# Designs tried in a protein design chat: VHH binders against Ferredoxin-fold anticodon-binding domain-containing protein 1 (FDXACB1). Part 11

Target 1, 94 residues: Ferredoxin-fold anticodon-binding domain-containing protein 1 (FDXACB1), of Homo sapiens (Human) (q9brp7r531to624)
Amino acid sequence: LYPPCYVHDVSFWIDQKKGFDELEFHTVARAVSQDTIISIQFLSRFQHPKTQQVSLCYRLTYQTCDKALTQQQVASMQSQFRKEIQQHLYVIPR
Key: E = the ipSAE of ESMFold2; O = the ipSAE of OpenDDE; V2 = 0.75 times the mean of E and O plus 0.25 times the DockQ between their complexes.

## First folded at step 8 (VHH; framework vhh_6fv0_2)

Design m4 (from k4 with T102V T104I; at its last look DockQ between E and O 0.80; V2 from the best seeds 0.00; counts 0 for: pae E 4.4 > 2, unsure alone 63.9 < 65, grease 24.24 > 24.2)
Fold by OpenDDE, look of step 8:
Structure m4 (fold): chain B 94 residues (1-94), chain A 129 residues (1-129)
Amino acid sequence: as target 1 above (94 residues)
Amino acid sequence: QVQLQESGGGLVQPGGSLRLSCAASGFTFSSYAMYWVRQAPEKGLEWVSTISSSGSTIYYKDSVKGRFTVSRDNAKNTLYLQMNSLKPEDAAQYYCARDTYVYIVEGSVRTATWTFQYRGQGTQVTVSS
C-alpha cells in the first residue's frame, strides 16, 4: 500500500535586491512541515512585464509512511509555511 | 571527506537528561544547516531538530519541543542537543546529519529531494525505569 500524498503550490514575489536563498527555502519548508515534505519542485519563474518584479512558483509534496496525514493538516502547514517564508526570506506570497 | 561523530548517549531513567555532541570535519561547518535525527528499533529515520548555519533559525519536532534544545559552536565545528525530561519514546540511535540534495531536471521543472546520508555512526540513547 502506498501512502497518500498531498500537493500544494506556492507562489511568491522575491526581492531582487536582497536575493532569494533557495536552500533556506527548502530548510524552512521541511521544518515547518515537520519533515513531511518529501520533494520540492521549482515550476516557473515569472517576471511582470510592467513592474519587472519577479515571482517564483514551487510545488511541495507532502507524504508520510509512519503516521496518518490529512488534507487539513497539510493545509495548516502550508499556511504556516507562507508566513515563515515572508519572515525569513523576505518574499511576498501571491 | 565529510565526517560526523556523535557522542553523549547513554542510559537514563524517564525524566532524566542527556547532552549529545557532534564533531564535524571535512566541510565548512558554518556554511551548513545541521540536523538531529533519530532511529528507533524497527522504525525509520525520524527528524528531530534543525538549526541554520548561523544558529539564528531553529526548529523542533513537535514531540520534543520544550524538552530538547539544539545549539552549535561554529568555532569548534560542534553541534549539540540538550535533552531534558526524557521519555521512553525518545529512546533511539541519535545522529547528527547534513543534508544531501538530489536534483532531477525534466524540461523546465526541477525537482529537489534530499537524504541524511551524511551522518555519523550515531550515539545510543536508552530511556528505561
Scores: ipSAE 0.622, ipTM 0.827, lowest interface PAE 0.6, mean pLDDT 93
Fold by ESMFold2, look of step 8:
Structure m4 (fold): chain B 94 residues (1-94), chain A 129 residues (1-129)
Amino acid sequence: as target 1 above (94 residues)
Amino acid sequence: QVQLQESGGGLVQPGGSLRLSCAASGFTFSSYAMYWVRQAPEKGLEWVSTISSSGSTIYYKDSVKGRFTVSRDNAKNTLYLQMNSLKPEDAAQYYCARDTYVYIVEGSVRTATWTFQYRGQGTQVTVSS
């Protein structure tokens, strides 16, 4: 009943003209992780002093109750998640 | 207020096809991502597919990819799941769902936690040989 959990952060630059769709961000996270992300925490917003670009940072927690996740499985899901948000939300991983 | 009604389930042979529908009311359907989930006997809820509000972003559980096709008609407030090449392991109660998270705010930190509180009554898919 107490399987291991894995925590990974993701940071990215947003396209301020298109805006950032946080609902779609959560949708992508759940789908790519095959329902193993159990929480997503907004951590911070940063605006670059020179370029005025905005980046966001989120914390993802991976866990499953009935199958053991490995670090390699979670790393693969995290890598795929970074690709998918770049493609679908027009963000640039940081 | 949110109402979802699934239909189109039934009994089919392995390799057969079914098309599920989900009629939505009580909210602006075109503004929400929608989900198909299923529950087999003695199993928990299993995510099947996600479709974005516009229909432009679609994801499938790996075991159904290439066999199932999700679609939506925002003018008719209807979500669809075309299921082809059905296998015995696809037999389950199928639900459509909206909004799979809730926010918890603690100071400056916002945490989203998944939930399935907005779902229909489901439609049964049975696959027998």
Scores: ipSAE 0.137, ipTM 0.488, lowest interface PAE 4.4, mean pLDDT 83
ESMFold2 (binder alone), look of step 8: mean pLDDT 78; pTM 0.777

Design m5 (from k4 with V105Y A112S; at its last look DockQ between E and O 0.88; V2 from the best seeds 0.00; counts 0 for: pae E 3.0 > 2)
Fold by OpenDDE, look of step 8:
Structure m5 (fold): chain B 94 residues (1-94), chain A 129 residues (1-129)
Amino acid sequence: as target 1 above (94 residues)
Amino acid sequence: QVQLQESGGGLVQPGGSLRLSCAASGFTFSSYAMYWVRQAPEKGLEWVSTISSSGSTIYYKDSVKGRFTVSRDNAKNTLYLQMNSLKPEDAAQYYCARDTYTYTYEGSVRTSTWTFQYRGQGTQVTVSS
């Protein structure tokens, strides 16, 4: 039986002055998820036509084979992840 | 060639302590996040801890929080793991590891996956009364 996977998207505005460290983004995602994120997809880059602010959208896939993973657990991890990237990567979740 | 060499493992009683070290070479150590992972018999590779390249970001597996401490010395190309209050369930071969990312593309979508391909031979940690 193939374990279920959970998919969550995250979008955030980046600070173009400070830059965006994508590797750190991956590192934080993997750690906050307790190594249950198995892939990260970069979906899109959006630049606001008026403000010129830039936002990025990523898709995170959660899956584990060694223990049960529930939707609620993943939602909790996703919430924590949004907090962490705001603190560490100078992004603002959308 | 990326090389990682773990040391410091051994046999301890429950509640005991060990300090693991990892000597890194063949790459710019200070540019990479480093990981501790472990593998117990008949189990898969398990993430234990992450430390960012600068050391400013640190994370632990929930089961080791408050007991394990990861650190690094970039000047010495060395990664450390202080393990206190060891439990029988901590027994495993411990590896220091560096990520290997794989990227695939479908149109404008980029998918990132990763492995702990770069790791040493490991150091054995045994916890027994």
Scores: ipSAE 0.798, ipTM 0.903, lowest interface PAE 0.4, mean pLDDT 94
Fold by ESMFold2, look of step 8:
Structure m5 (fold): chain B 94 residues (1-94), chain A 129 residues (1-129)
Amino acid sequence: as target 1 above (94 residues)
Amino acid sequence: QVQLQESGGGLVQPGGSLRLSCAASGFTFSSYAMYWVRQAPEKGLEWVSTISSSGSTIYYKDSVKGRFTVSRDNAKNTLYLQMNSLKPEDAAQYYCARDTYTYTYEGSVRTSTWTFQYRGQGTQVTVSS
């Protein structure tokens, strides 16, 4: 048997004046997940036709070989990750 | 060429303290987040802590939180790890690391994966009575 694998998407509006620091985004993801996010996929960029606001969408894959993660543990990590990127990257969740 | 040199390991009793240092050269140290990782015998690398380039944002693995303190001195290109209340499970080779990300593409989708490619020789921490 293989350990469970959990996939969660995150979408957010960026602060166009401050820009988006993708390196910090990866740093936060690794730290908050306690190193259980094994990959991050950039899926899309969307520009709102009326407001011209830009949003980004990423897909996070959680997995560990040592101890199987539960859905509740991953949901907690995802929730914390969303909070941390709002604070450190000045993004607004979608 | 990126170079990282760890020092300060040794043998301590349970409950003891050690202070690890990491000297960095060959890159702009102040521009990078830095990491402490460790490896026990027969195990893979385990993340311990992260400190942002400025030192203002710090993360710890849950099992070391409250016992370990990471810091950096960007003027001296040096990373530190103060380790207090050491436990037998903390025994490992400790590495200072600058992480990197590898990208692969599947159509328009870009996938990032982590690697601790840039790390030093490590310094051994042993906790025994």
Scores: ipSAE 0.298, ipTM 0.622, lowest interface PAE 3.0, mean pLDDT 85
ESMFold2 (binder alone), look of step 8: mean pLDDT 77; pTM 0.754

Design m6 (from k4 with T50L V105Y; at its last look DockQ between E and O 0.84; V2 from the best seeds 0.00; counts 0 for: pae E 2.6 > 2)
Fold by ESMFold2, look of step 8:
Structure m6 (fold): chain B 94 residues (1-94), chain A 129 residues (1-129)
Amino acid sequence: as target 1 above (94 residues)
Amino acid sequence: QVQLQESGGGLVQPGGSLRLSCAASGFTFSSYAMYWVRQAPEKGLEWVSLISSSGSTIYYKDSVKGRFTVSRDNAKNTLYLQMNSLKPEDAAQYYCARDTYTYTYEGSVRTATWTFQYRGQGTQVTVSS
């Protein structure tokens, strides 16, 4: 038996004056997901040609071997994660 | 050399309390988020709580929220876990851990993975009925 694996992306604009703390980003992801996120992939950096704002895109992979996750549980974790990074990392979701 | 030393474990009755301590050395303690993690017999390693480098941001695993309190004293390089209302399910070897991330690259894609590789020998918490 193989536990289900769920993949969700998150994209956001960063505050270039405050900078983006990727280590804190990882920390929040692990805490909010109750350590069910097993990897985080940096996919791309985009700089808007008109405003010069910088956006980052990450891919989160949720899986746990000890307990089965449902799609609804993962969606809830992803939603909470988006709220937490806005609060703690001063990013603006895309 | 990163060094973490846990203490304060022991045997308690259900509903009892324990306070764990973790002494840190060999790195700049105030620069790292710290974890308490635990491992029960025949189980995998499980995170319990997280505290940010400044101590201002704190998260708990849902099963311990309201019963456990994490704190740190950056001047003394010490991490604490106050455990109240202990249950048999909390019996485990408890470790303090520092974040460790490993990066791999495939073209422009960077993947971060982690383990709790930097942890001490642990301290045993036993809850007897």
Scores: ipSAE 0.316, ipTM 0.692, lowest interface PAE 2.6, mean pLDDT 84
Fold by OpenDDE, look of step 8:
Structure m6 (fold): chain B 94 residues (1-94), chain A 129 residues (1-129)
Amino acid sequence: as target 1 above (94 residues)
Amino acid sequence: QVQLQESGGGLVQPGGSLRLSCAASGFTFSSYAMYWVRQAPEKGLEWVSLISSSGSTIYYKDSVKGRFTVSRDNAKNTLYLQMNSLKPEDAAQYYCARDTYTYTYEGSVRTATWTFQYRGQGTQVTVSS
């Protein structure tokens, strides 16, 4: 039986002055998820036509084979992840 | 060639302590997040701890929080894992690991996956009374 996958998207505004460290983004994701994120997809980059602010959208896929992973657990991890990236990467979730 | 060499494992009683070390070479150590992973008999490889390249970001597997401490010395290209209050369930082959990233592209979508392809031969940790 193939374990279920859970998919969550995250979008955030970046600070163009500070820059965005994608590798750190991956690191934080993997850490917060207790290494249950098996892939991260970069979906899109958006620049606001008026404000010129830039946002990024990523898709995170959660899956584990060694233990049961529930939708609620993943949702909790996703919520924590949004908090962590604000602190570590100076992004603002959309 | 990426090389990782673990050391410091051994046999301890429950409640005992060990300090693992990992010597890294063949890559810019300070540029990579490093991991400790472990594999018990008949079990899969499991994540234990993560430390970012600078050491500013540290995370642990829930089951080892408060007992294990990861650290690194970038000047010495060395990764450490202090393991206190060891439990029988901590017994495993412990590996120092670096991520290997694979990127695939489909249109404007980029997918990143990773493995622990780069890891040493490991060091055995046994916990028994």
Scores: ipSAE 0.504, ipTM 0.770, lowest interface PAE 0.6, mean pLDDT 93
ESMFold2 (binder alone), look of step 8: mean pLDDT 78; pTM 0.755

## First folded at step 9 (VHH)

Design n1 (from m1, 17 letters changed; framework vhh_8k46_1; at its last look DockQ between E and O 0.55; V2 from the best seeds 0.00; counts 0 for: unsure alone 61.2 < 65)
Fold by ESMFold2, look of step 9:
Structure n1 (fold): chain B 94 residues (1-94), chain A 129 residues (1-129)
Amino acid sequence: as target 1 above (94 residues)
Amino acid sequence: AVQLQASGGGFVQPGGSLRLSCAASGFTFSSYAMYWFRQAPGKEREFVSTISSSGSTIYYADSVKGRFTISRDNSKNTVYLQMNSLRAEDTATYYCARDTYTYTYEGSVRTATWTFQYWGQGTQVTVSS
């Protein structure tokens, strides 16, 4: 009964000096996906025991009723999103 | 109630400039990304630009990149669109918009969910010789 959806996770190391702005993360996700990311779920935080680097993990849900989304289209959006967060949020995807 | 009012449209010659404003009320403006869209008669609505809540992340449609500049002033609850080097194909009604999202929580897991965009009233931009 529900429109098809696609779920992808993203993990990344943050720049602790600059911090991580979740609202900016939302904007990048929404813009790159042309509003097809309808849900963003924070899953976990990990601090590396030796380097003290912090990584975050989020789950993204892609869905639209307006057009058919394919797995290939979503994979392309996810790939572009991973590139864009480096530029806008100073993070390193894992 | 949420209100968005675009203004500053008008008639200009090709190559001219206009600055649009969008006054916002009824919500915490600094917590939302803002958008500009446009629609010409008989055409589909077209994305123009978006700006993040802090103003630090900005995207443009390819058709306006380098000519249009989006900005915001969170102290005045206002989004702006500076339009330079205007062309006939920029003729349209311009709208500002806001996303709507909610948080839900289960233990330490939090989920943001988007349901719709709230659209304001538009302002007409006409570019002709």
Scores: ipSAE 0.677, ipTM 0.852, lowest interface PAE 0.7, mean pLDDT 88
Fold by OpenDDE, look of step 9:
Structure n1 (fold): chain B 94 residues (1-94), chain A 129 residues (1-129)
Amino acid sequence: as target 1 above (94 residues)
Amino acid sequence: AVQLQASGGGFVQPGGSLRLSCAASGFTFSSYAMYWFRQAPGKEREFVSTISSSGSTIYYADSVKGRFTISRDNSKNTVYLQMNSLRAEDTATYYCARDTYTYTYEGSVRTATWTFQYWGQGTQVTVSS
């Protein structure tokens, strides 16, 4: 009845000098997932007490009702997503 | 009202080319990413390509990478799909689409969600020898 839902969290350090474009982050997510990401939740912001570096944590939910979606497919997309945000958004995965 | 009108489909031989267009109206075109999908009879809807509002972010399905090119002209409220080196398996009805973006807030958690509620009329692409 209800299509499978897959959830993956991603955490990364941002470059405070470069800034972080959340809208672009969302766009990359939607694009990489080929429309299978239905929601992205901003979960938390953390600032390292010693280094003062800032990290963000997001939860991505994958789901589609009109085509098959497997855990392996989602894992692959998640891996691709992590790669893309490193290259384009100046973030470092945690 | 949001309107999406796709055109440019047709019949071509393998190796041929087509250029699809999707004219948009009823919304601020330059504020939205645009999508191309396709669906063949008896098959599930398939993502083809997307382009961000500014055009800075572009992605393709693996099946069309290197052959298809998505672009947009925000001054014309139009998104395009240049399809080269067409194959029989590219035969499908092609649709342009726009998603709807919403934000919700629950305490410190902020949730962005998307749905594809706006679809253009399909344009048929048939690749056959």
Scores: ipSAE 0.384, ipTM 0.741, lowest interface PAE 0.6, mean pLDDT 92
ESMFold2 (binder alone), look of step 9: mean pLDDT 75; pTM 0.736

Design n2 (from m1, 18 letters changed; framework vhh_8k46_1; at its last look DockQ between E and O 0.60; V2 from the best seeds 0.00; counts 0 for: unsure alone 63.6 < 65)
Fold by ESMFold2, look of step 9:
Structure n2 (fold): chain B 94 residues (1-94), chain A 129 residues (1-129)
Amino acid sequence: as target 1 above (94 residues)
Amino acid sequence: AVQLQASGGGFVQPGGSLRLSCAASGFTFSSYAMYWFRQAPGKEREFVSTISSSGSTIYYADSVKGRFTISRDNSKNTVYLQMNSLRAEDTATYYCARDTYTYTYEGSVRTATWTFDYWGQGTQVTVSS
C-alpha cells in the first residue's frame, strides 16, 4: 500500500524571446517540493489566436515514501512553486 | 558506469572553511541537476543544496544559506560546495547525487519521473575545537 499522492496542474505563459527551459523548470519543481514532486507530465501547448502568446500546461505529482505528506504541505509547495517559476523562468502563471 | 566521487572533507575548527568537489563520469553531466546531501551519525540524510544542469538555478537549505555556495563546471564534469563559517552542526558525511529522471511518452504527452539511483561516496567533514 503506497502513501497518498497529490496531483496539481500548473499552466503559464512563456516568454518566447527568452524561451522555456524544461530542465530548469524541473529543478525548480524538485527543489521547492523538497524532492516530493516525483513526476512531471507535459500535457499541452496552447497558442492564443489573437496575441500569438504561448502557454504550457504541466501536471505535477507529489509523493514521498519516507514520510507522509499532508494536503496543507502540498498546497504550500504548489503555491511557492508558482511564485518561483515566475522568478526563475520568466513565465506568467495563469 | 556512472561514478560520482566526493572529496575535500577534513577536520576544521569552528569558523573555518572547506571546499568539497564531486567529480562525475559515465554520463552526460550537463543534462542533470546535482545535489549535495549530508548525514550525521544518528540523523537522517539532509538536503544541503542543489544546482540546475546549466548552473543558473540554485537552492540551499535554510541552515546553510549565506555560508555555503554551490557551483558547477560542466567542462570539467564537477560540482563544488564552498563551505564557510563552519559550525559543529555541519559535522556530517557529505554526498553528491545526480537528480536522475526518465522520460516516457504517450502521444504528445511526456512524463518525467525521478529517482535518486546514483550516489557518490561521501566525504567526511568534522567541525570541532
Scores: ipSAE 0.714, ipTM 0.861, lowest interface PAE 0.7, mean pLDDT 88
Fold by OpenDDE, look of step 9:
Structure n2 (fold): chain B 94 residues (1-94), chain A 129 residues (1-129)
Amino acid sequence: as target 1 above (94 residues)
Amino acid sequence: AVQLQASGGGFVQPGGSLRLSCAASGFTFSSYAMYWFRQAPGKEREFVSTISSSGSTIYYADSVKGRFTISRDNSKNTVYLQMNSLRAEDTATYYCARDTYTYTYEGSVRTATWTFDYWGQGTQVTVSS
């Protein structure tokens, strides 16, 4: 009855010199996923004790009500999303 | 009241072009990402394109890449969809939609949730020889 949802976490290091635009992160997520990401949770911020680099962790939830959504489709979108944020948001996947 | 009014649909031959418009009112248009969807009879709703509030982020469905162009004029509160090289499979009712989100907080966890809360009326696009 309830449509399936898929959850994927993404963690990445940010460039503190360039900054991290979370709004753009959200925008890219929604755009890449078309209409399937329904929520994004900020889970944690971690600063490496030695390098002082900062990493962020987000949880993306994919779900649709009126069309089929498969695990493979979500995986593909997740992969594309990871590529996009690396290219445009100056992040490095963890 | 929030309103989205779509227009520009019609009948064209394969290879033809159409330009859809979606005029918005009743809200700060420049603060919202806009979407185009389409739905053909007996088929599921299909994502076509999206454009961020500022226009800096744009994405297309693979099926329309290279043929369709989404744009917006925030001074006119309008989002557009230029459709070139139209194909029979592009035949559908096209809808524009406003994308909105809300934030919730639970301890250290912050959640943004999205939904299409307003839709324009459909505009029919028919591509046929």
Scores: ipSAE 0.596, ipTM 0.838, lowest interface PAE 0.4, mean pLDDT 93
ESMFold2 (binder alone), look of step 9: mean pLDDT 75; pTM 0.727

Design n3 (from m1 with T115S; framework vhh_6fv0_2; at its last look DockQ between E and O 0.92; V2 from the best seeds 0.77)
Fold by ESMFold2, look of step 9:
Structure n3 (fold): chain B 94 residues (1-94), chain A 129 residues (1-129)
Amino acid sequence: as target 1 above (94 residues)
Amino acid sequence: QVQLQESGGGLVQPGGSLRLSCAASGFTFSSYAMYWVRQAPEKGLEWVSTISSSGSTIYYKDSVKGRFTVSRDNAKNTLYLQMNSLKPEDAAQYYCARDTYTYTYEGSVRTATWSFQYRGQGTQVTVSS
């Protein structure tokens, strides 16, 4: 009765000198998913105790009533999203 | 107040081209990613294209990629959509849009959701054979 809902987390190290553009992160996530993401949650910030590098963790929720999503489609979108944020936001996926 | 006005729609034959424009005012246009969305009769809004605030990052719905080109002129507060090789399935009311994020909190978790409430009146694209 309800369209399937898929939840995936993404974590990455940021370039602290360039900073992190969260609005661009949202834009990339929504576009790469072909507008199937319905919410984006900021979950946590972690600073590595040895290197002092900072990572962020977000949760993406995929769902649409206009087309059927499969696990394989969502996995492909998540994989592409990870690649896109590396290119556009200068982050290193974890 | 946010104002968006689309223009450039019309009737074309399959394979034809149209160029849509969107004039923006009432907000700092250059600070926002902008969207083209469309709506066919009795259907919901369908995302078509996204362009970043600088214009350097661009995404398309798969079915229009290679046929449509989005661009922006931040000095003129104007968004454009060049539509080539138009197909009957492209017929719709086209809107330019700016989204608005709503944030909610549960403990340290911050959830972003959004809407396309800031859109213009639209411009009609009709493709008929």
Scores: ipSAE 0.718, ipTM 0.861, lowest interface PAE 0.6, mean pLDDT 89
Fold by OpenDDE, look of step 11:
Structure n3 (fold): chain B 94 residues (1-94), chain A 129 residues (1-129)
Amino acid sequence: as target 1 above (94 residues)
Amino acid sequence: QVQLQESGGGLVQPGGSLRLSCAASGFTFSSYAMYWVRQAPEKGLEWVSTISSSGSTIYYKDSVKGRFTVSRDNAKNTLYLQMNSLKPEDAAQYYCARDTYTYTYEGSVRTATWSFQYRGQGTQVTVSS
């Protein structure tokens, strides 16, 4: 038996001039989640046909084996993560 | 090859302090985020702290916030963990670790997973009155 997994997607616009550090993105995700994220999936890259802005979409999977993890806790972590990436990675959530 | 060597562990009373060090070699230390992890008896490997390659981004396990301080000296290829106000629940084998990523692909979807397989032999921290 495996503990439940919680999945949340995050989409954001990147600043192409500043670039996007995916490794830092992973690091922040893992840390903000208190190491409860077990995988990060890159789902898609989208470029706006008119503005040429680029957005990325990732899927974060949360799971713990040693303690209970609730949907609310994960939602809280996801919210904090969105804040952190805006501050540290200069992205804008979609 | 990647080598990590922890030191500084020992026996302290509750409320005591220890300073752990980790000597890194075999890779470009300054290019990697580093981690402290720990393993208590009959428990799994537990994340303690993360510090980015430059040291500008730092995170802690909630239970150690305000008590532990992670730092790094990239010129010396050394990672540190200052542990204050130690509690019995902090007792564990402490390891410094480097990221080890695995990527898998299914169509256009890329999945990243990771482990702490790059770590040293650890240093024992015991907290007892």
Scores: ipSAE 0.854, ipTM 0.925, lowest interface PAE 0.3, mean pLDDT 95
ESMFold2 (binder alone), look of step 9: mean pLDDT 79; pTM 0.769
OpenDDE, look of step 9: ipSAE 0.844; ipTM 0.920
ESMFold2, look of step 10: ipSAE 0.698; ipTM 0.860
ESMFold2 (binder alone), look of step 10: mean pLDDT 79; pTM 0.767
OpenDDE, look of step 10: ipSAE 0.851; ipTM 0.924
ESMFold2, look of step 11: ipSAE 0.591; ipTM 0.816
ESMFold2 (binder alone), look of step 11: mean pLDDT 79; pTM 0.769

Design n4 (from m1 with R98T; framework vhh_6fv0_2; at its last look DockQ between E and O 0.48; V2 from the best seeds 0.00; counts 0 for: unsure alone 63.4 < 65)
Fold by ESMFold2, look of step 9:
Structure n4 (fold): chain B 94 residues (1-94), chain A 129 residues (1-129)
Amino acid sequence: as target 1 above (94 residues)
Amino acid sequence: QVQLQESGGGLVQPGGSLRLSCAASGFTFSSYAMYWVRQAPEKGLEWVSTISSSGSTIYYKDSVKGRFTVSRDNAKNTLYLQMNSLKPEDAAQYYCATDTYTYTYEGSVRTATWTFQYRGQGTQVTVSS
């Protein structure tokens, strides 16, 4: 039996003064997803040409070794994750 | 080789305190989130707390919030759990743990992947009567 794999992207503006701590980002993602996020992929960096604001885009892969993980569970985890990164990483989801 | 060694367990009265330590070696401790888990007799493993690699982000199981404090000293490769106001339901074998990851690269795209989980042999916490 093959467990489903769910992929979701997240993009956000960073606080350029505080910087972005990717290891903290990993921890928040892993904790909120109860360790079902098995892979985190940095996709791109965008700097707005007028404001110089920087955003980052990551791809999160959710998977577990059983078939209990559903799209609704993943959507809930993704929603909570977006909230948590604002609190812990000082980012603004875009 | 990843090695984790817990210590500081013992017997306390309800309402008492203990401070657990976890000595880590064989990996770059400061690059990994750490967590505490526990196991009571005839029960499964139960997550207690997570602390990020820098120590800036901390999560607790609801039943221990306000009573337990996790911390780390990255210069000494040591994780701590201060347990106050201990209750009989906190009695368990306590383990420190970490999930390890690797990076792969494709041009400017970087992927972190978690593949292995490690924990120590544990330290016993007993809360009398």
Scores: ipSAE 0.703, ipTM 0.853, lowest interface PAE 0.7, mean pLDDT 89
Fold by OpenDDE, look of step 9:
Formats: structure tokens, C-alpha cells, sequence
Structure n4 (fold): chain B 94 residues (1-94), chain A 129 residues (1-129)
């Protein structure tokens, strides 16, 4: 039996002038989740036809074997993650 | 070739302190986030701390917050971990680490995974009264 997995998507607008550091995105995700994120999937890139703004969508999978991980804990981490990337990566959550 | 060498471990009593160092070579140290991880007996690798390439962003495992301090000297290619108020549960082999991502593709979806691939031989931290 495998421990439960929790999956959460995050979408955000990037600042094309400042650029988007995906490596930092991964690093922040791993750290904010206390290393419970086991994979990050890049799902899609969207460019707004009128504004030309670009949004990215990622899927984060949470799982741990050494301790219980609840949906509420993951939700809390996800919320914190959204705040962190907004502050540090010049993105605006959608 | 990426090389990492940890030092500074030892035996301390609960409440004691240690300062770990990690000498890095074989890669552009200042370009990479660095990690401290640890492995206790019969346990897997456990993340302890992350520090960004510039040192501007730092993260800690909840259980070590307020007790451990990570830092780096990019000019010296060295990573540090100041460990205060050590507890028995902190006892482990400590490693500094970098990571590479493994990418898999399914259509337009890219999946990234990681395993703390690069690390040294580690330094042993023992906490006992």
C-alpha cells in the first residue's frame, strides 16, 4: 500500500519583462511543502489573445511515507505556496 | 565532477551546538541552490534546509526552525549549517546536497522529479547525554 497522494494545481500570470525562474519555482515548492511535494508537472502555457499576458499552470503532487499527511495540511501548504511565489517570483495567481 | 565534502559533525549533549561545513567543487557553486539533508539509522533521507544560490531565500524543516541556521559563502564555495539546541532526534548523518531534475514528457505535459542526487560522504552528528 502506498500513502495517499494529494494533487493541487496552481495557475499564475508571469511578468514577461522580469522573466520566470522555474528552477526557483521548484525550489520554493519543495521547501514550502516541507519536501512533501514529490513531483511538479507543467501542464500548460496560455497567452491571452488581447493582453498578450502569459499564464502557466502547474500540478503539484504531495506525498510522504514517514508521517501522516492530511488534506488540510496540504491545502495549507498550497495556500502558503501561492503567497510565496507571488512575493518572490513576480507572478500573480489566477 | 561534482564533489561535496561535509565536516563538523561530532558527539554533543542535548542542548549542545555544532557547526557543519560543506566544501563544494566541480560546479559553479554560486549558481545553484544548496540543501542540507540528513539520514538517521533505518530512515530515509530527510530534508533539513534549503538556501538559494544567492542566499537571499532560506527555508527550514519545521522541526529545526529557530535552532538551525543555514548560510553560504559563494566566494569560498562553502555551505554552512549552524545547529543549536540540538536534540536526540537530530542525530543523523548530515549531507550537503545539490539536485538535478528528471523530466518526463507525455504530450505537452512535463513532469519533474528529484532525489538529492549529489551529496558527499556526510558527517555524523550524535546527540546523547
Amino acid sequence: as target 1 above (94 residues)
Amino acid sequence: QVQLQESGGGLVQPGGSLRLSCAASGFTFSSYAMYWVRQAPEKGLEWVSTISSSGSTIYYKDSVKGRFTVSRDNAKNTLYLQMNSLKPEDAAQYYCATDTYTYTYEGSVRTATWTFQYRGQGTQVTVSS
Scores: ipSAE 0.705, ipTM 0.864, lowest interface PAE 0.4, mean pLDDT 93
ESMFold2 (binder alone), look of step 9: mean pLDDT 76; pTM 0.741

